# Designs tried in a protein design chat: VHH binders against p49116. Part 2

Target 1, 238 residues: p49116
Amino acid sequence: EGPLLSDTHVTFKLTMPSPMPEYLNVHYICESASRLLFLSMHWARSIPAFQALGQDCNTSLVRACWNELFTLGLAQCAQVMSLSTILAAIVNHLQNSIQEDKLSGDRIKQVMEHIWKLQEFCNSMAKLDIDGYEYAYLKAIVLFSPDHPGLTSTSQIEKFQEKAQMELQDYVQKTYSEDTYRLARILVRLPALRLMSSNITEELFFTGLIGNVSIDSIIPYILKMETAEYNGQITGAS

## First folded at step 23 (VHH)

Design z1
Fold by OpenDDE, last read:
Structure z1 (fold): chain B 238 residues (1-238), chain A 123 residues (1-123)
Amino acid sequence: as target 1 above (238 residues)
Amino acid sequence: EVQLVESGGGLVQPGGSLRLSCAASGFTFDDYAMGWFRQAPGQEREFVALITWSGGVTRYSSSAKGRFTISRDNAKNTVYLQMNSLKPEDTGVYFCAADRYGLELWETEYDYWGQGTQVTVSS
C-alpha cells in the first residue's frame, strides 16, 4: 500500500476575503472561518484513504474531529488570517455581549479561557515552526482518530492513523535529523486540541453566519460540495 | 475591604531581575483572573501579563514575552511577576489588577487595582 499522503496534500492555502475591512465585523470573521472550515474538509476529502472509508464513516469522522482540524488550520494559517487580530475582534464583540448582560459570568470565563487557549496553541505551533508537511500529517493523525464514540471501521481508521504517524516520523527524521526530540515535541501538542470545546469554537467563529444551523449539520453538505462550487465560494463569496 | 498590595519593586541594573508580588484580600481570589499593568512616565498604562483563575492560561504583552513570567498561588492569595533581563524601557509603576473575566486588554473592565510598585531599571 502506498503512502497515506502525497505532496498534493501538503498544500494548504487559505484565501481570505478581500478586501480586508478596517473593522473586522462578525461577518468577516465568520466568512474567514467558513473558508478555513471548507478548506479543511475538502483537504480531508482529497485523501484517498479518507475516501475509502465511505460517506457515512467519513461524515461521522469529520463530525468528531472538525474542531481539531479547524484549530490546526487556524494555527497553520495564523499569519495569512491575521489570527491575533481576528481573535482581538472576537473579544471586542464579546465585550458588547458582556455589556448587554447576555452571558453569565461562568460562560464569559469559559469563552475567554477558550480564546486564550486557542491563541496559545497557535503561538506554540508557531514557536515550533511547524512546516507544511508536519501540519498535513498532524491533521491526518487527528482526522483518522479511532477513539471517537460511534465510529465504524475503527480498525481501518486506526491503520490510517498509524500510517500518518509513521510517515510523520519518517519525515521528521529525514528533514530534522539534528533535532532528536522534534517529533515528540510536535505530538505533545495534540492533546491540547482535545481539551478545546467545539461548541465554544462554533460560537466564536460561526455565530452570525450559520445562524441556527450547527456545524455538525452542515458537514455532510460541505463534504458533498463540488470542487467548482467550492472554488466559486472562495472567489465569488467575498 | 478589597486590597491589592504590590511589592518587590526597586532599582535594578539592566539585565537584572526582579520578582513582584501582589497580595490580595477582601475578595475571593480564585474567582478572578489576575493581571499586571505598568505605566511609564508620561505614558499610558499598558498591559503586561495575565493569568487566569487556576493558572491554566498565561498571557503576555509583546515586550514581556520571553522575559517575564506571571504566576499565582491561590492558597496565598498572591500573584507574582518574575521579571528577567530587565531593560531601561521596563521602568515604570507596576500595578496588580483583578478581573473576574480575564479580559486582558480591557483595562476598564478590571474590578480591582493596586496602588502600584515602582520599578526602575538604570545603570
Scores: ipSAE 0.283, ipTM 0.670, lowest interface PAE 2.1, mean pLDDT 90
Fold by ESMFold2, last read:
Structure z1 (fold): chain B 238 residues (1-238), chain A 123 residues (1-123)
Amino acid sequence: as target 1 above (238 residues)
Amino acid sequence: EVQLVESGGGLVQPGGSLRLSCAASGFTFDDYAMGWFRQAPGQEREFVALITWSGGVTRYSSSAKGRFTISRDNAKNTVYLQMNSLKPEDTGVYFCAADRYGLELWETEYDYWGQGTQVTVSS
């Protein structure tokens, strides 16, 4: 009926943990990543079109795409997060595991390939100077992806995705009217997100050196959280 | 013994093309990200391009992007740099370098370096 997103959906402000440690450790990395995850989930939950799909569909949709939303969030917030510094710290911790022969060469290459793909994705988005409106619509296109296995209401999801694409097109044409190919350059970045492994993302940003966190399994609880709880998790304000 | 041997350099006119090759031996080539660097007279060595072990990620300096293409042939343990639309600013010694597992995210201190091949772009 009306626009898919409003101005309230463009605001996406990440607040980093305080106090800042001298050296980034797994705790700081995990807290920073958790804030971004909760900010991303709160953003998705606030969209009227998302709410209209119903709780079961919402859960299925977010479980299918959370890693893509998280990765877009990393690119959008890369400067605020000092993502390059975080990745350096992750590689340093990985180097210690390599020195101890705790990982196979194939696993090391798998993880490092993912880090390189992430870094290149974020660099390409920064070079395009993607603005907050464009990020909001890109996240909506990713969120309303009808081609994930096991989804219901795929016809309605597809209609919402088409609406997000139309609104992005309108925005880009009006705001960047002199740049004929901007929309195409932005949209060709999206397929790279499907190549990102949610399991490796969990390992890099959420589990540290011991154990695994299954983001997939906690998504129903994240989506049902009270607004005050979200604000606490997003800002770390206890 | 690790060896990185560059070849294909030479004298070329502005607008011309060159194809550099770097033959690698003495290590497991498929475990390394490979890079090209260059050093102009009186300047520090600078990054040109890199490619991961699978070829799945490439990166280029701003001066190389759109004109240069890095590629690798893991069966031949060789990395290549196709340089098109060459400019006098591209003049320098070009070095091949290897970075185990791609651990050097910022292209500063690779594990192995070749001796270089001279590229000169002038009338």
Scores: ipSAE 0.531, ipTM 0.823, lowest interface PAE 2.0, mean pLDDT 88
Fold by ESMFold2, look of step 23:
Structure z1 (fold): chain B 238 residues (1-238), chain A 123 residues (1-123)
Amino acid sequence: as target 1 above (238 residues)
Amino acid sequence: EVQLVESGGGLVQPGGSLRLSCAASGFTFDDYAMGWFRQAPGQEREFVALITWSGGVTRYSSSAKGRFTISRDNAKNTVYLQMNSLKPEDTGVYFCAADRYGLELWETEYDYWGQGTQVTVSS
């Protein structure tokens, strides 16, 4: 009985740690990624349709899609984050590990293929010039995905996803009326998100987060945080 | 000894097609991202297409996208470039290149290069 998202869900302002070091290190990368993660979780929690699903369903849903939301956030904030510089720094660190024989060839290929997939995804989104409204609806479509294994309430989740899709269609047709195929071009980029490994994302961006505990295990705590603590995590303050 | 040997170049009319092949030897082909680059007279070498070791990721330059298809056959240690709807602007020497583990994210300095094959699209 109303729009799935309001204007408050379009705002997505990432603040980077300051100052930016001359050479990017693990701490800067992890803090930047953590801010994006908490901003993404704050965004998801603020949606009334999400709130209506209940705590257990919320936890299951976010566990299933947090990496996809994070990856959309990387694409949306790629310029603010200087993502290309971050990826270059990560590759430089990997090259050192290769020279020191610390990684198997299979692991190196697995990690590098993930980096290539991420870079191509972000490039494709930038070429389409995806705006803030479109990102908000894409994140909602990803969040309310009924086809993840182990979910309950899939009928209600599917209805919310259909509503997000309908509202995106209306927005695109109104705002980009001259571009008949824009919606189709946008939506065909989403399947690539399912191929992204949450394990590798954690390795690339979250080294040092809470003693190697997985993002999956902390999601219930993140979803129950007080708003003031949330804002502290988003800005890197406390 | 590492070798990358391109073939399939030639003279073709605008709108025509060519299929380039690059046979690789002397290295573990499955560890390398493979790319195609081209160089027109008086111009700098430019990226055309790339494919990762598994074939799971491909990338195309804006000029190649929609017209060219990169593929690989790991059993034959060969990478291909199918070029359709050729234009005079596609004229140049096409080089096959190999990038170990795909570490060269920005397509500038690959580990191994072929000698190139000439493609000429006559008007």
Scores: ipSAE 0.533, ipTM 0.824, lowest interface PAE 1.9, mean pLDDT 88
Fold by OpenDDE, fold request of step 26:
Structure z1 (fold): chain B 238 residues (1-238), chain A 123 residues (1-123)
Amino acid sequence: as target 1 above (238 residues)
Amino acid sequence: EVQLVESGGGLVQPGGSLRLSCAASGFTFDDYAMGWFRQAPGQEREFVALITWSGGVTRYSSSAKGRFTISRDNAKNTVYLQMNSLKPEDTGVYFCAADRYGLELWETEYDYWGQGTQVTVSS
């Protein structure tokens, strides 16, 4: 009945692994990415509307949109993460793979374009100077997307998405009253998220996961974690 | 024989514009990402812009962003660099380069290089 998001949902603070190595290795990249992923999932879990959808629907939603949420998280946390440095390191690792002929030419092209698209997206968000509230609402809009195949409770999901959109609109009108078209400018960035491959994102950021498990397979476990476990994961304490 | 030939350089006043061209031959052009580099007097060669194989993605250095536009015509085996709002610090030799994998950060990874064209921005 109340607002979809509150001020508590605006806070999105990522803690990076410490210390940062001189050369960013696969482990550091994976750990950083994992923390962001867990933070994103914890954020989603903190939304009452998300909890109201039930475990099965929640799992399906996150499986469908985790890449988009993760990417928005990358954009939002780009400075804290030193994303440009991370991406450079990823490219460097890719270079080694190229030299070792581990990838086909077509695959190399796909991966490189994905990296550049990701960089461009994050740069575009930075250029727009998206604030914490806007990010929260954008993430909510992405999270509560009813158009993914195989979802249940699509009417309810749509309702939540609409609510997120309305709250974003109200916020932008109130906060950026002199920028008449700001809402449109930030919303038109969302389609770019759908063009990025979750598989490639997983390959780039999560190749160092213990047990070589997929993001898809671990999502149910993440969503079942208790708040204390989430806090431990996002801070690296456990 | 692989060849990259730059053209379009010259003398221009601050605030002016130039359009560089690079004509490629001797290799399958659309199999390579294309880049522009520049080298100012007494400085190291630096990245300016990159365009991927089909032109789907473009990348720019901080200095070039907002002023320069890289484009390509695969039918003509040519890559272009439109340079607007030129500054004296843009003065240097501009090089066209081809990279099979589009690795903008590593100059040494580019497979082919042109001889360069001189750009001079001066009042």
Scores: ipSAE 0.262, ipTM 0.660, lowest interface PAE 1.8, mean pLDDT 90
Fold by ESMFold2, last read:
Structure z1 (fold): chain B 238 residues (1-238), chain A 123 residues (1-123)
Amino acid sequence: as target 1 above (238 residues)
Amino acid sequence: EVQLVESGGGLVQPGGSLRLSCAASGFTFDDYAMGWFRQAPGQEREFVALITWSGGVTRYSSSAKGRFTISRDNAKNTVYLQMNSLKPEDTGVYFCAADRYGLELWETEYDYWGQGTQVTVSS
């Protein structure tokens, strides 16, 4: 009943670690990525429709889609994060690993293809000038995906996704009435998100934070965090 | 001995088509992203297109998008550039280039370069 998202769900303000080092290092990259991950999880947790599904369903949904949400967040925040500089730094670290013979050629190709796919996705979103409202609805469509294996309450999840799609359609038609095909162009970008590998995302952005623990494993913990504790993670001050 | 040998260039009328080929030898072709660049006289070399080792990612310059298609055949160690709807502005020497693992994100300097094949679009 009522809008799926309110104006408070459109705001998506990422704060970068300070001070910014002269050269981006693994620690800065991991802290920056962690802030985006926590912001994305807080965003999902704040949605009344998400809350209504219950804690076990919440965990299952986020486990299924966290990489897609994170990737949308990277595209949305690419400028404030200096994502192009982060990717260049990651590639430089890969070059060192190649010289030290620490990675197989097949793994290097997997990682680099993922980086190219990410770069092309972010570039396509920037070319379309996707705004904050559109990002919020796209994230909701991704979050409420009923087709992931192992989900319960699939019927309710589908209804929420359809509502997100309707709200996106209404927004685009009102705001971009001059561009008949804008909605179609936006929606055809979503399948690329399913091609992004969560394990490669972990290796690229979370190596310094995670150690041997996958993001999938810590999601229930992040979703249970108190608001004050969460704010400390996002700003680095607690 | 690393070699990149371009072929398929020539003289063509505006609106015509050409297919460039680049035969690679002396390195593991399947480890490289392949690109096409071009250079008109008195101009800097400019990016035209690239394709990753799997073919899973392609990228085109704004002038090439919609008219040119890059492809590769890893069994033949060959990359292709199909050029349609050619314009006089497409005239130049076309270079094949190889970038190991696709490490050059900005399309500025690849590891290996061919000698080029001349493409001339003129009535």
Scores: ipSAE 0.539, ipTM 0.827, lowest interface PAE 1.9, mean pLDDT 87

Design z1
Fold by OpenDDE, last read:
Structure z1 (fold): chain B 238 residues (1-238), chain A 123 residues (1-123)
Amino acid sequence: as target 1 above (238 residues)
Amino acid sequence: EVQLVESGGGLVQPGGSLRLSCAASGFTFDDYAMGWFRQAPGQEREFVALITWSGGVTRYSSSAKGRFTISRDNAKNTVYLQMNSLKPEDTGVYFCAADRYGLELWETEYDYWGQGTQVTVSS
C-alpha cells in the first residue's frame, strides 16, 4: 500500500508578502494568513490518501479541522511569518476596537485568551524543536481525525490517522532514538488545538477577506482549485 | 476602596529565590487578569508576567520565562510570583496590576495598580 506520507509531503514552505510593511495592517495579516491556509489545503490535497476520500468527504474533513491545520501551520511557519509581530499587530488592532467600544467585555476576554493560547502553543512547539517530518505527520494526524461530527468514511479516516501515527512513531524512533519520550511529548500537544476556537481564529486572521466570506464557505472552492492556482496563491501571484 | 498590596520583596543573593504576593480587595478579583510589572532604577516599567482570570493562561516576558512562575488563588484574592534563579538585573520595584481584559504589555489598560515591593538582587 505504501506510506501515507512521502518526503514530498515534508516540504512546507510559506512565501510571505514582500516587502513586509512597517505597519502590519489588516490586509497584510489577512494575506499572510490566506497564503498559509491555501498552503495547508494544498498540502492536504497532495496526499494520496486524502484524495482517495473523495471531494465531499474532503470538504467536510477540512471544514472540521482547518483551524487545527492552520494553527499547526502557524507554529511551523512562525519564524518565516514573524508570528509574534503579527500577533502583536492583531492585538493592537483589537485595542482600537476596544477603544471604539465595538466589542463586549466578554468577547474581549475570549479573544485575548485565544491569542495568548495561540502564542503559547506556538512557543511550546518551538521549544520542542519539531522538525518538518514531525509537523507533516502531526498535520496528517489532525487532518485524518474521525471524531468530527458529520463525517463520512470514518473507518477509512481512522485507518489513515493510525497510519500517520505509526509513521510518526517510526520516524521518531529512528531519528531520535535516544529520546524515548519524544513521541509522547509531541502528541500531548495536540489536545491544545481542540481548545482553540475556529471562529475567533477566523476573526483574528481573516477579517479582511474580500467580501467578508467565511472560511467555511470558501473551503470547497479552494479544494477545487488547480495546482497552478494554488502555487499562484501561495506566492501572491493570483 | 480598591487595593492591591504587594509583599514578599527583599534582598536576595544571585541565584536565590523570592515569592511575591499581591492581595487584592475592593473589586471582584475573578473578573480580572492579574499581572506583574517591574521597574528598575532609571528604567521604564516593564511587563513581567500575566495570568488570566481562571489561571488558564500564563504569559511571561523573555527575561522572566523559565525562571518566574505566576499563579493565583481566587479564593484568597491573591496573585503570586515565584521568582527563581534571580539575577542582579532583576532588581527593581515589582508591581501587581489588575487588568479586566488581560492586555499584557499595555500598561495603560490596567485598571488597578499596587504600590510595589522592592526586590534587590545583590551579592
Scores: ipSAE 0.318, ipTM 0.687, lowest interface PAE 2.0, mean pLDDT 91
Fold by OpenDDE, fold request of step 26:
Structure z1 (fold): chain B 238 residues (1-238), chain A 123 residues (1-123)
Amino acid sequence: as target 1 above (238 residues)
Amino acid sequence: EVQLVESGGGLVQPGGSLRLSCAASGFTFDDYAMGWFRQAPGQEREFVALITWSGGVTRYSSSAKGRFTISRDNAKNTVYLQMNSLKPEDTGVYFCAADRYGLELWETEYDYWGQGTQVTVSS
């Protein structure tokens, strides 16, 4: 079989809502996040190996890893998104909630730690100067993780993950030949993704979802929709 | 009475190291994220480092990263700042602060502050 990823899978261009407001409200954040989510899901969908798993397996796989995939997307698109500004805005909104006593102390702690972990992760990725190919392969490795509960075709998923890893290795060796340990430095960042709560991510970025819709519930729909349809789909915004 | 008492400051040569301590009393230490701030002469107070309640997350300013390490001992109600590879620009008064919610972006949101300890880096 051919390679897992092609050059077409390296392209990962996020278009932000325009114009960027001076004050980043919940809707802007949600819209931005939604666009990234859709981009990430459609990226996954564009992979032949992903398609080969079938709809049920695909859906299950994305449900299992969407948070990690999304987080990698945040890291990759951090500059375009002005992620630091978004996170600051999120914290500001959280502060308002705190002042209104809407959250328990424990919940506040959890949310704040999550935000810091997220920021640290993204900063670490930026520090490593991860390129588009590396991100593509990392996303593939995360996507094709066989260790999530309830997955079918785990052997095939594992095979795809291995293929992604091998291709990443080959790429890094070829592109960064002078940096012998780059691959290791990159891969050791992946465990951090597993420490992040999908629920908290959803709360932070997707609170503007219409009708309290969960990410899990919309994933099948996202995977089926046309790319041109995602704009405003979740939030109802233009 | 709530009290934060910094110690460990002093004069050090460039490239040297200092370990700051902040002893907390009068409040439930474990319920607060702890931070270090500094104020250089003629400058505004700036964030240096933060450690969350259980020490699970540490945050650093860009200037502090790689050189400073924040830690805490909840059993001793103490937060520490290990400062290595000190530079003249690190000179200033270092403040310990407690924040219930760990909101590093807002200095004004910190609940309690120490009196500060002077750190001078000079040849």
Scores: ipSAE 0.306, ipTM 0.685, lowest interface PAE 1.7, mean pLDDT 90
Fold by ESMFold2, last read:
Structure z1 (fold): chain B 238 residues (1-238), chain A 123 residues (1-123)
Amino acid sequence: as target 1 above (238 residues)
Amino acid sequence: EVQLVESGGGLVQPGGSLRLSCAASGFTFDDYAMGWFRQAPGQEREFVALITWSGGVTRYSSSAKGRFTISRDNAKNTVYLQMNSLKPEDTGVYFCAADRYGLELWETEYDYWGQGTQVTVSS
């Protein structure tokens, strides 16, 4: 049939809350992260191959991969988000919790290891100068991952992933024909995404807006939203 | 009393190798990211390498990447810097430093610092 992704899937514009506070607080961080999450879910839902898998499979896939998709979004939008500043603010809030003895040393190390891994992932993607087409195909590869536990239709999911990989290969070969190893360098970054903990991502970026509700629990609602509702969540309007 | 004691420095020829060690005491070593910094005469101290408590993340300056390897042995409370393909530009005093929980994301102010060990690369 036709291509897995169209040009509409390459555009991925994140709009930040305004005005930017003088000091980044939990609310600004959570609002910014929420906009990225909804942008990412809207992106995934718009893909015809994703739509073809059916609602139950869609929910299972997104539950399995939302953190990897979110992390790719963080890397892609790191400049517009001022991610370095956000991470600094998160560490500052964490230092306050440490001084008040609110977290165990083991938990602090888990959280900081995650922040370091996230920073290194984003740095490696920036050094490779990953473009919007490459990000779109990388997101498709992580979305259509057949090896997550609990998935149905894994044969068709695998076929879509192979199609995404083939289309990425074709794109890189045509666009970066002088760089023989670019595809290999890009693909070897993907395993790092599986090292990202969804629970820690929720604590770092979402605890102020979601409270005790996990992102897993809201994914079916997010996937059913109308386009107008997405636009409201992505921009912070209603 | 916190102590960071560097050793393994010395005089080497260009292209040679050295292995620096830093023995740590007086704090819970496994809670700290460990780093190496260096300072040439008349210059500011600069970052060389770091390693998190688990060894799961390492970072290198552009001048060190590909030539230097940081490692740690938590059972011995020791961090190492294997320095290969040394150049005259690598000459300087090398300092071991400790950053509790890795909170210094930009390698600016570590909690504890060693006295340094001299590395001199010349013919």
Scores: ipSAE 0.569, ipTM 0.841, lowest interface PAE 1.7, mean pLDDT 88
Fold by OpenDDE, last read:
Structure z1 (fold): chain B 238 residues (1-238), chain A 123 residues (1-123)
Amino acid sequence: as target 1 above (238 residues)
Amino acid sequence: EVQLVESGGGLVQPGGSLRLSCAASGFTFDDYAMGWFRQAPGQEREFVALITWSGGVTRYSSSAKGRFTISRDNAKNTVYLQMNSLKPEDTGVYFCAADRYGLELWETEYDYWGQGTQVTVSS
């Protein structure tokens, strides 16, 4: 068959809520994060190989890797999002929680380390000057990971991951022929994603979700969302 | 009594190196993230580097990146700042600080401060 990804999968444009408030409140952060999450899942859904896995399998797959996809999205969209400003705002909100004695000391440490890990990861990706093609392939490698427990069609997932890796290799060799070790430098960043807690990410970025809604619970809904509903989310109408 | 005592400062030529140390006492050292700040003459105190409780994460200012390395030894209650490729602009008093929650740029949130050690980079 043809390639895993096409040029249409390279485009990854995040639209931020407008206008940007002077004070970045929890709602603005949550809305921004939600748009990125939806964009990431929409991207995954646009891949024919992902569709071929079936609804049950692809839902399980996204549930397992959404944090990694989201984090790669943060890195890729860091400038457009003003990620440093968002993270600073999150820290400010955390300071308020600390002052109100709402968090244990151990929890504060965990949350702060997570924030710094996120920042460092994004900075490292910026330093490597990762382009849109490379991000697309990295996201595909992360998406089609057979390593997660409870997955069906593991052999097929593995094949898709291998295709993503091969296409990335070909791209890097063609585009960056003078940089012999670029591929290796890029791939060795992936382990950092596995060290990040999805629970803490959810707490930091998605606290404004309605009721007791979790990312895990909304993933099937997002994946089944119609294009019109998705567009509404991008424009801030939902 | 809580104390942070800096040492290792001095006069060095441009391109030279220094290693600063900060010895902590009077509090549980590994419960605090440790940072380095500096203040140049006529300037405000600025953030240089941060290291988290177990050393799992390090952070640096733009000026320090690639030249400075922060580390800590919890068994010795000491934090270090290795400074390489020093420039005249690096001249100032360097302060060690302890922050229970590792808030980096918010120096007002740091719990404890040292008296500082003078670093002078000059030909």
Scores: ipSAE 0.254, ipTM 0.661, lowest interface PAE 2.2, mean pLDDT 90
Fold by ESMFold2, fold request of step 26:
Structure z1 (fold): chain B 238 residues (1-238), chain A 123 residues (1-123)
Amino acid sequence: as target 1 above (238 residues)
Amino acid sequence: EVQLVESGGGLVQPGGSLRLSCAASGFTFDDYAMGWFRQAPGQEREFVALITWSGGVTRYSSSAKGRFTISRDNAKNTVYLQMNSLKPEDTGVYFCAADRYGLELWETEYDYWGQGTQVTVSS
């Protein structure tokens, strides 16, 4: 039986592309985001409970939740990524599209609402001073979500999610014993992740990836990626 | 022409409440994030609160959070600031501002500004 996560699953170290360009461009933003995505997928693949679900279930599960994992990663790594600077660069690129009448007013509002929601989510996580253990358990709760449409083995996924919740509870009670409501404050932030649009996340962070290829179509390849090739992607060798 | 007209300011005792209103005209209100800013004498104008076109996101300064509530009524083209538990340091001129599509992520240079309404908190 044993714990769902071990200390090796707490480590989450994002390295940024070098050298930093004078102006943040689409390539830098997409490379930075791709590194976070690959780090998140490698993290998920390393969990024994995830491995135990089998290949088809693994792919379906990650397709359902990759945007939520990515958003948690943005919040966790906001400082090292200089997320504020990246978002400013994205807004500048968007303004050019507005000036050239390339986007409808409704689409502009959808994109900007998403950016504001992302900022507020990241700000709320920073104010709570969420630590690496808490992020690891939150990502596990998001990963093992049984209520996404199209999943099989939902009973087993639910059991893993309950185990992640129990381990988070034990950690918070042990580590933050003076803060009776910390667990509740943390968990209340999670529903906001379901409001984040994967379509808009792709537009904001992955525009330069590969033409019109969607993230959910490349997930099987990322999950099958050999460790050596994966390390090359997240260390900037690619 | 664009107009933002603030109202509801006045003199109030510490601990009291005021509700500010800002009536907008001359632009598509539903395309704008709306904000409240304030300026004390001799001080820089500072951010107080904002609300997106849908009401889906609100943001507050540290001094406003927990005491002030921003809201909007898109049918009336009006944004409100409910101010409770007022303190002397809340004294200043309060300005309504509009930011097309919410493009000003750091609340610094909104597209349109009102003339302001005076709020004075003293006994």
Scores: ipSAE 0.574, ipTM 0.841, lowest interface PAE 1.7, mean pLDDT 87

